# Ledger of designs, part 177: VHH binders against q9y6x5

Target 1, 379 residues: q9y6x5
Amino acid sequence: LPPKLLLVSFDGFRADYLKNYEFPHLQNFIKEGVLVEHVKNVFITKTFPNHYSIVTGLYEESHGIVANSMYDAVTKKHFSDSNDKDPFWWNEAVPIWVTNQLQENRSSAAAMWPGTDVPIHDTISSYFMNYNSSVSFEERLNNITMWLNNSNPPVTFATLYWEEPDASGHKYGPEDKENMSRVLKKIDDLIGDLVQRLKMLGLWENLNVIITSDHGMTQCSQDRLINLDSCIDHSYYTLIDLSPVAAILPKINRTEVYNKLKNCSPHMNVYLKEDIPNRFYYQHNDRIQPIILVADEGWTIVLNESSQKLGDHGYDNSLPSMHPFLAAHGPAFHKGYKHSTINIVDIYPMMCHILGLKPHPNNGTFGHTKCLLVDQWCI
Short names: E, the ipSAE of ESMFold2; O, the ipSAE of OpenDDE; V2, 0.75 times the mean of E and O plus 0.25 times the DockQ between their complexes.

## First folded at step 7 (VHH)

Design z15 (framework vhh_8dlx_2)
Fold by ESMFold2-Fast, scan of step 7:
Structure z15 (fold): chain B 379 residues (1-379), chain A 125 residues (1-125)
Amino acid sequence: as target 1 above (379 residues)
Amino acid sequence: EVQLVESGGGVVQPGRSLRLSCAASGFTFDDYAMHWVRQAPGKGLEWIGNIYHSGSTFYNPSLKSLVTISRDDSTNTLYLQMNSLRAEDTAIYYCARGYTVYFRSGDYQTPFDYWGKGTLVTVSS
């Protein structure tokens, strides 16, 4: 009787890949469901921030995961992709699996979505896998489908995270048609496996499934480097995050550091925290450093070294190259409907509606997604 | 070697309360969710509930008002408090480490990594 939802993320799935490559399994999914062609993500366009925005409906300045590398000056704590399990970092918001577990005596299940292996407000996902990149998609899918079919209290919200095509996007760059074609075909095959597994287990007809991503990918080059050491001596600042958004903590007067950086490269913008553009919604949090550098699309900030990344993300969220897509299928969704654009923060209130949960205050607008839903009226 | 040892079972009268304990050793107790499971004579396994390292608890809805699960990470001990015991609560009670699997039909499966030997609770007279 309670609605069920499976939220799937393929990290770094740029929206325009759908137009440039063949996805027969995903196309079949969309034909009987809905497609949002572009999802405007939050700034900065990085993995941890955007995955947490999807499940909280909040801008990064509000949910507190403001980068993949962060520093808190008061507590002297550092956050990174190798040290992400301290609840301190995640406690500025309430993700949907916590709300799901606390409002209705329901269970949540998670295969490696960022934050699901951390107790947040003293609540951890009912079933979860500790993050380990070596665990296959098949093992993650086996656990999720087992928990969806065999849990008490019933699992009504489940998440599944996969690292591709982000890892290959970084390694090869999105312009490498041969390698990206191979990677994206494998992802489409995994989508086929997912649908087939749900059908075989009797889950498909009554389960709402969302397939989305956190960001896109843009091509980088050894010809597009910004050497920060040419701008300023490292003794003047502590580097909290490097590229393509550098987070600078001054060791001397902030204005002196700013003046050394502001005219160093025509391919980056240098902002004092209070001057960060309002449209980024990236200012009102103590984890945002006093000076932020934002590289132009495809430019990499380095420290007197070459970068081997041929693709990257983190850039301005107005860039189409940074946008993912959203596809969905299930009893809550129309069949064969295409929508142009939503904001990534709009996903959370839509998911709360599908699950019958009262959303926490958030930055999403339910009206942006209501045309996807069978129980709503468009105007 | 992972070991789970249940204690506190015995004969109790209807309407009384009972607390079971499970002593864990051979692993980092603080890192794992812990479960209580029971099996009444001639019946299948029934999941009672679990508790995470955070202290968050989840219960079988049919038992929620009758049981409380808690843990003491300083002594590596898991507890099950049972109130208002009835004859139908007569069962062997098991402490387990792992994830619970439950069919929508109400059937029950537990792919637990490790189990204790169980402690018998008899509600009689």
Scores: ipSAE 0.000, ipTM 0.103, lowest interface PAE 20.5, mean pLDDT 88

Design z16 (framework vhh_8dlx_2)
Fold by ESMFold2-Fast, scan of step 7:
Order: structure tokens, then C-alpha cells, then sequence
Structure z16 (fold): chain B 379 residues (1-379), chain A 125 residues (1-125)
């Protein structure tokens, strides 16, 4: 039978949650599979950028989804969570479900993974659900498993996205042990439901399943705010994205705006686009604005107002608090193997290998993930 | 049936303190974030602050040094303590029940689904 892969994302699942809370169902999954303890995500450590990096193997400057809020100066288009359906934003890369459908006449299925309800290069996932946060995990799982079992041509690649623990991480902050314990137990129960459903349908032994996330979460505070209005007047710039990475489009001379901002706070770095650190791989795209502000971990950039967020992400991708994990189980994966770290862009070429697809040029390194795979040499 | 009833308003001299109360009924009070919002005559709504179910408080930065929000979940009561009142604090003060809409981008919006009828505070000699 052709290999099949289900890719599952729990948004905002910080890697060290695995060490600080009990996950009996996830631990049973890992015991008979593999665990990567830390996945080093791409900068900026936000949902849309990192979800697209997972399925393209590209840095944000290469795939074009450079933030959750974007502006393209050439076309005058704006991107946001409420305005994310224009293929223009997604067409700078080819995600794995498109490659899957075009190379081998296979089907793909999607339950709400970012980009899967958008036609990209005139190709939309064969089966998909339009994004709707009110749809339960169970309904998403029912659709995915039905499509995996009853499709012609067969579904060989499927994705499933869930908003937690990100929503609760923002609401309560990751240091709220009582509320986070409740949320994370619920997620572990959903993982148990997933495994049970696959076993009942006879899919479990022959399906490769990856459980991962796009980023972590760090604690924020009303005592750690950076007020831009104290440094620069709104007449000098257009704000494209605010926190914790602010994207500034100057209305006057760029150097003048930079000089007004560079001493605004000791807890914020201010970069001209060409001075953004090379290690971020966040420079070579027109959607990256002329001035970028990067807040220190746990600091929130505001416009003369308080922040309601007790947790946030988007910070420097070298921070362990920003890192998710990856767990996997199935015929392609070793059993009981633990690996320290991979880059999030490494997931794409690994998935292409499992599915027998030729990857598009990408920033991942297959060698980083080969130790997870039974058909690879790793002594 | 959800009800929010503010009390404690009235005429107060400048420089004095005042504590407002909001009595909540018809819902599980300790499951919700509660907010205080005010409206001065002829002006728009101004958010004062909120208190989460955990007891964590967030304030309008312009008002943080002048107000304190607290709650008593055993009596389903929300409080607003105001100090050093000025004529510009003259307004109708509203208690509101908040809920949060989360987006997958990590953005969120605070919405209000129930409001009290308000209590008038007049700061005058």
C-alpha cells in the first residue's frame, strides 16, 4: 500500500510542557515512536509563518508568509487572520499537499491547517474544511479519518490543526499551572481519542502520524510594556504589525524614523531591514518592512494602552520558550528513539521522503532527521 | 437571566475616594473576566480596567495610579476603588462581562456581552 502520513499541530505547544505536566497518552505514543525534544522554529515565531515553514521547508523570507499581519507595498495588499484567503500571499512557495496531488495523482485532506482552504498555484487540498474555530476536534478528526479511509484517488497526506494550547497560553500565561494543567490534560485526552479512532478504523499500524507545533509561549506582564507613542508620533509611520515584532513603514525619511525609535526602550532592538541579524533569515522579501522592532522576551509593544495578553510568542527563535516539540509514530519511524533538536524547516524534506515525493528546493537538511527513520543509516 | 447591578455612585468632592460595587447574578461569576467602563457626558466610552477569574488585573495606563479593581467570588461582587477624584472623573460607570475571541494568528479581541445600567458619579463641590 502507498505510504500515508497524518500531520497534526497543536498550536503553541511549548517543548518544556512535556517535562512539567503529565501526558499519559502522548507518552504511550512516544514510547512506541520517536520524540524530538526541541524544534527550532523560524523567525518570527508566529502561527502563520511557522505553519507554512513546516509544509514548505522554507524560511519566511523565502515562502512569503513573513508575519501574521503583512503589507505588500508594490500591490498595496494587506494580510491578516481575517484577510488570509488571497492566493497572492501563499504563492511564493509550494506546500507539500500541492506537491502530493501533482506528482503522483494522490489526494490530500485538511482539517484547518493554515493555507489549506486557499488555492495555491491553482491547487487546493482535495478535501478540506474552511477555517472555523467553533468546529470541535472530534468533527475535524471524523472528517480526516473518513477521507483517509474512503477516498479515490487515495488520500496519502492529511493535516489536522487545533488552536490549543495557544489560545489558553495567551489568556492565562504559561506560568498559570492550574489553568495550563487543565488545558494540557484536555489535549492529552484528544491525543488518546486520535489514537483510539485510528486503531478502531484499522489505520493505526500502517499510518505515519506526526504530532508537532509551530512555537512555544512566554509569560508577559503589564509591568513589561514598551509604549511606542512615547517615542514617535503616528504621523511619521504606518504600523503594519505591533508585538512583539513591530513592522514599521516610514511616511518620512527612514533614517529619521529609525533615529526616533532606536533609543525608545532598553528592552527592544531596532533594525533597519539590511541590519536584521543574518541568523534570523528574515531580510530578503518585499513584505518585510523597512524598520523592524524586536522586543526582548516577555516584553509587549503597545500604543499608549495596556496589554491583556498574559502569554505571547513571536520572540527570538533562539529562545527555548519559543520552541515546540515533534513526536511521531508509524512504519517509517523507529520505536523508543529520542532526538535532541531539529530545525522546523527539516520536517518538510523528511515528510517528502516518507511519502516518496521529490521535494521542491528548500532550507531543510534531510540528514538532521534521518536518525528518526527506519530506512536510514544512523550509527 | 444575566444581571449586573452597579451601586455606590453619587456626588463626591474633589480629592476624595469612592468605591463602586457591581452585583452579578444569573451566571457562574468566577468563570468570567469582569470590566469597568465609564462614559463622561457627551463623550465616548473609556475602558478603565478588568479583573480575570484568577484575580489578575489590567488597567488603562492613564488610570492605573488612580484606581484598583477587585472581586469577591463568594458574593458575586466586582469592585472599583477610585482615589483622588477630579471633575473629569464625572461619568456614568458601567460594569461589563467580558469574553475573549481568539484567532489562530494569536490575536484576540475582548468583547462585552452584558452591561449594567450604570451608576452616576458626579465630582463637584
Amino acid sequence: as target 1 above (379 residues)
Amino acid sequence: EVQLVESGGGVVQPGRSLRLSCAASGFTFDDYAMHWVRQAPGKGLEWIGNIYYSGSTFYNPSLKSLVTISRDDSTNTLYLQMNSLRAEDTAIYYCARGYTVYFRSGDYQTKFDYWGKGTLVTVSS
Scores: ipSAE 0.057, ipTM 0.466, lowest interface PAE 4.7, mean pLDDT 91

Design z17 (framework vhh_8dlx_2; at its last look DockQ between E and O 0.82; V2 from the best seeds 0.00; counts 0 for: pae E 3.3 > 2)
Fold by ESMFold2-Fast, scan of step 7:
Structure z17 (fold): chain B 379 residues (1-379), chain A 125 residues (1-125)
Amino acid sequence: as target 1 above (379 residues)
Amino acid sequence: EVQLVESGGGVVQPGRSLRLSCAASGFTFDDYAMHWVRQAPGKGLEWIGNIYDSGSTFYNPSLKSLVTISRDDSTNTLYLQMNSLRAEDTAIYYCARGYTVYFRSGDYQTKFDYWGKGTLVTVSS
């Protein structure tokens, strides 16, 4: 009876992959649903920040996951892939699965979406898998579909996260057509498996499914490196995050550190925190460090070493290469509708509407997603 | 059984070039990234560079202008071409099989599971 939603993320799925490669299963999904060709993500264009923006509708400065690596000077806590389970980092916002469980006496289920294995405001996803990259897509899908069919209270919101094509995008770069073709074909086959499983279980007609991503990918090169050690000695600062957005915590006077950095490379912008461009919405949070370095697209900041990355992300969110897409199918969505662009923060209020939840204050605009929905008028 | 056998070392005069080879056996060579690592007498290991299964090469920035790494997947052989050799290039040169794990943060870690026994290069007049 209550509406149900499955939110699927393929990490690092750049929007223009859809134009350069064939996706027969995804195209079949889209022909009976909706496609948003570009999703304008939040700055910085990184995995943890954008995944949390999708489920909170907030800019990074507002939800507090401001990078994939963060440091809090007061508590001496550090955030990374190895210690992302401390609720301290996630408690500045309320993600949709928490709202779903608290407002409606419903259950949430999660297969490894960032934050779902963490109690946030003392509430953890009703069913979840601890993050483990070795767990197959099939096992994640089996658990999600089992929970969607066999839970009390019923699971009405479910999430499914997959690491590709991000890992391969980093390894090969998005311009490697041969390797990216193989990777993207495997992802399309996984989408086919997802649809087939939902049909076999009788879920397909009554379940809303969103397939999206957190960011894109741009080509990097060993010829486009910025050696930070050529700019400033390590004794003057603590490095919180490196590339392509470096987070600098000065050990001496901030102005002195800034002066050593500000003209070091023509391929890097250097900002004092208060001078970060307003359009980034990346200033008003204590976890944003006093000095931020932003590399130009395709440039990698290094510490007197090479980079093993042929592709990367984290760059300016105005860059089309950083944009993912959104496709959706289900009773809430029109069939065969194509939309040009939405903001990634707009996904949250749309999902709240589909689930009948009252959204927490957020930076999204419901009007931007109206044309996707059958119960709404486009004007 | 996985085996990596380096060859081509020896005594070479300063300013000359030298090509090292690494013969691989016991695994599907074209599925793996291959690395060159050296160790000078009394010093630690220094990564020289690698070549991915795709053919993409990555170098230690300090050595980039002096070395070239290549592979021949038809003969399961890895190569290191060194130019303008100097006394400080005297070291034992190791061939290693590696793989890179990319984390969802975009960070990565390179791991080595097999090493050759090394070949000694001595640069002296």
Scores: ipSAE 0.367, ipTM 0.671, lowest interface PAE 2.6, mean pLDDT 92
Fold by OpenDDE, look of step 8:
Structure z17 (fold): chain B 379 residues (1-379), chain A 125 residues (1-125)
Amino acid sequence: as target 1 above (379 residues)
Amino acid sequence: EVQLVESGGGVVQPGRSLRLSCAASGFTFDDYAMHWVRQAPGKGLEWIGNIYDSGSTFYNPSLKSLVTISRDDSTNTLYLQMNSLRAEDTAIYYCARGYTVYFRSGDYQTKFDYWGKGTLVTVSS
């Protein structure tokens, strides 16, 4: 049988949740597979950029999904969670499901993974669900497993996306032990459901499964706000993205806007585009705005309004609170192996290897994941 | 049937305090965020604040210093404490049940699915 891979994302699953809460189902999954304790994701540590980095192996500046909200000055187009279906935004890269879909006797399936309901390079997954937050995990899981089991050509690559624990993390904050314990228990139960479903269908032994996430979550507070209106008149700029990384499009002289913002808060770094730190790999794209504001961990950039979030993400990708984990099980993976850290872009070449696909040029390093794979030498 | 009934409104002199109540029924009260909204004569709706099921509160910055929202889950009651009332606080005050729509981006939108009929607060000398 051709290799098969299911990629599952639980949005906003902070890596250290594994240390602070109990996950009997996930731990069993890990025990029979592999664990990467920390995955260093891309800057900005947001949902759309990181999910696209997972499936392209590219930094944000290269794949072109540079934020959850974007503006292109040439076309005057806007990108947002409510307007994400224009191929214009996605076509700067080739995601793995497209590569897989174009292979002979293979098809791809997707349950609400970002970008999977959009024709990219004139190709869309053979099976997909339009994004709908009201659709249960069970329904998503049922569709994915049905496609994995009964499709012709066979589905060899599938993605499954779930919005928790991100939504709850925003609502409760990651430090709310009572509420987050309840939320994370539900997540573990869903993992149990996933494993049980795969076993019931006879897929468990032959299917490679990756469970990961796009980012973590940090605690926010009403006492840690940065109000931009205190520093600059809103008529002087257009806000493209707000917190914790704000993208500023000046309506007046860029230098003037910069000077008004540079000392706005001791808890916020202000960068001209050309001065963005190299370690972020967040410079070489026209969709990155002329001025970027980066709040310190746990601080929220606001206008003349209060934020209702108790948790947030999007901060510096070197912060442990922003890091997700990766667990995997299946024929391609070792059993009972734990690894400390990889980069999120490293997942792509690994998945390509597992599926026997030729990877597009990417920023990942296959060598970083060799120790996870049974057919590779671990040096 | 979901019901929200505000009470405690009336005529009050400037500088005084007033506590409004909202009695909830027909749903699991402790699972929902509850909001206070007001509408002054000839003006649009103004959001006052909310309290989540977790007990966390958030307020309109313009009103934060003057209002306190609390809840009693044992009696399914929402409260709005207002202090130092002014003439401009004259309005119909509504309680509303809120729910949150989450997006993949991590953003969310708060919506209201049920409203009370409101209680009138008149601040006059």
Scores: ipSAE 0.174, ipTM 0.603, lowest interface PAE 2.2, mean pLDDT 94
Fold by ESMFold2, look of step 8:
Structure z17 (fold): chain B 379 residues (1-379), chain A 125 residues (1-125)
Amino acid sequence: as target 1 above (379 residues)
Amino acid sequence: EVQLVESGGGVVQPGRSLRLSCAASGFTFDDYAMHWVRQAPGKGLEWIGNIYDSGSTFYNPSLKSLVTISRDDSTNTLYLQMNSLRAEDTAIYYCARGYTVYFRSGDYQTKFDYWGKGTLVTVSS
């Protein structure tokens, strides 16, 4: 039988939550599998871009999902969480579920991973749930396990997405230990439910399971605001995305807009597109606007209005607060191995190896993850 | 049954202070964000601010120097302290129960599911 893989994301799960909070169920999962303590994600450290990077192995400039809010000047199309279904946005890459189900005698299943309800290259996940945040984790898990157990052709690749701890991280901030302990305990219980369900269905010993996340979370404050309206008149630009990486489309001379912004705050870097640091791999896509503003960690860019977020993400991907973790269990993985760090783009070629798929051209390095795998020589 | 009852309104002189209360019942008060909203005569609703279950407060920037929101979870009471009142602060003041939906995009939206009947504040010489 072909190997099977379940990819699970708990959105906004900062790597150091594992050290600062108790996770009895996740720790049992790790004890019998592998842990990567820090995953260096891609810039910008936002939900849609990083989820697509996991499943394509590509930097955001290469896969085309460059932010959670985007604008295409030629077609006048907008992309947002509420307007994300046009294949136009997703077609610059081929995600792993498409490659998987195009193989003979294979199908893919999805419970709300970004993009899985879109026909990318005329191919939608074989089984999927349309995104609906009101659907419980239990219902998502029930559908995934039903598809893993009962589908013809068999489901060999499945994804499961959950919105926490991201939503609560925005609400409380990561430094609110009392509230975040309650939130993270609930997530650990969901992981326990997942493992128990897989055991009851006879899947646990022969299914590879990856539990990971897209980014972390940093503390914000009402005394760390950058007010753009104090620096530049709103009429001089179109705002495509606001915080913490603002995407600015000039309505007047670009250099004039840049000059008005460059000294706006010592807590914000202002880049012309061609001057964006090379280490971001965030320049070579038409969806990246002519000027971007990058706030310092914990700073919020606003338009003369309050922010009601106590936690946020999207910052520089070198920041440890932006980094998630990865844990995995299954026949492909060692037991009891801990690894310090990988790049988030490395997950894709590793998944392709586990599934016996030929990876598309990507930015990941298989060698970074080979020590996690039982079939690889690790020096 | 969820109930929100405002009190403490009345006629005050310009430059004076006033404290409004909102008595909440029929739900676990300390689990919810609570809001103050006002409506001046002939105007639309104006959001004043809120207080989260964590105790964190957020204010309409135009009103931030005028108002303070607090809560007492032991008495299920929401408060609005208003200082240096002006004639333009004449309005009906409402408390509302809210919840915030955080989208996976990182954006958010606040929704109100229950409102009080309001209390009238008149600022006149």
Scores: ipSAE 0.248, ipTM 0.593, lowest interface PAE 3.3, mean pLDDT 92
ESMFold2 (binder alone), look of step 8: mean pLDDT 82; pTM 0.793

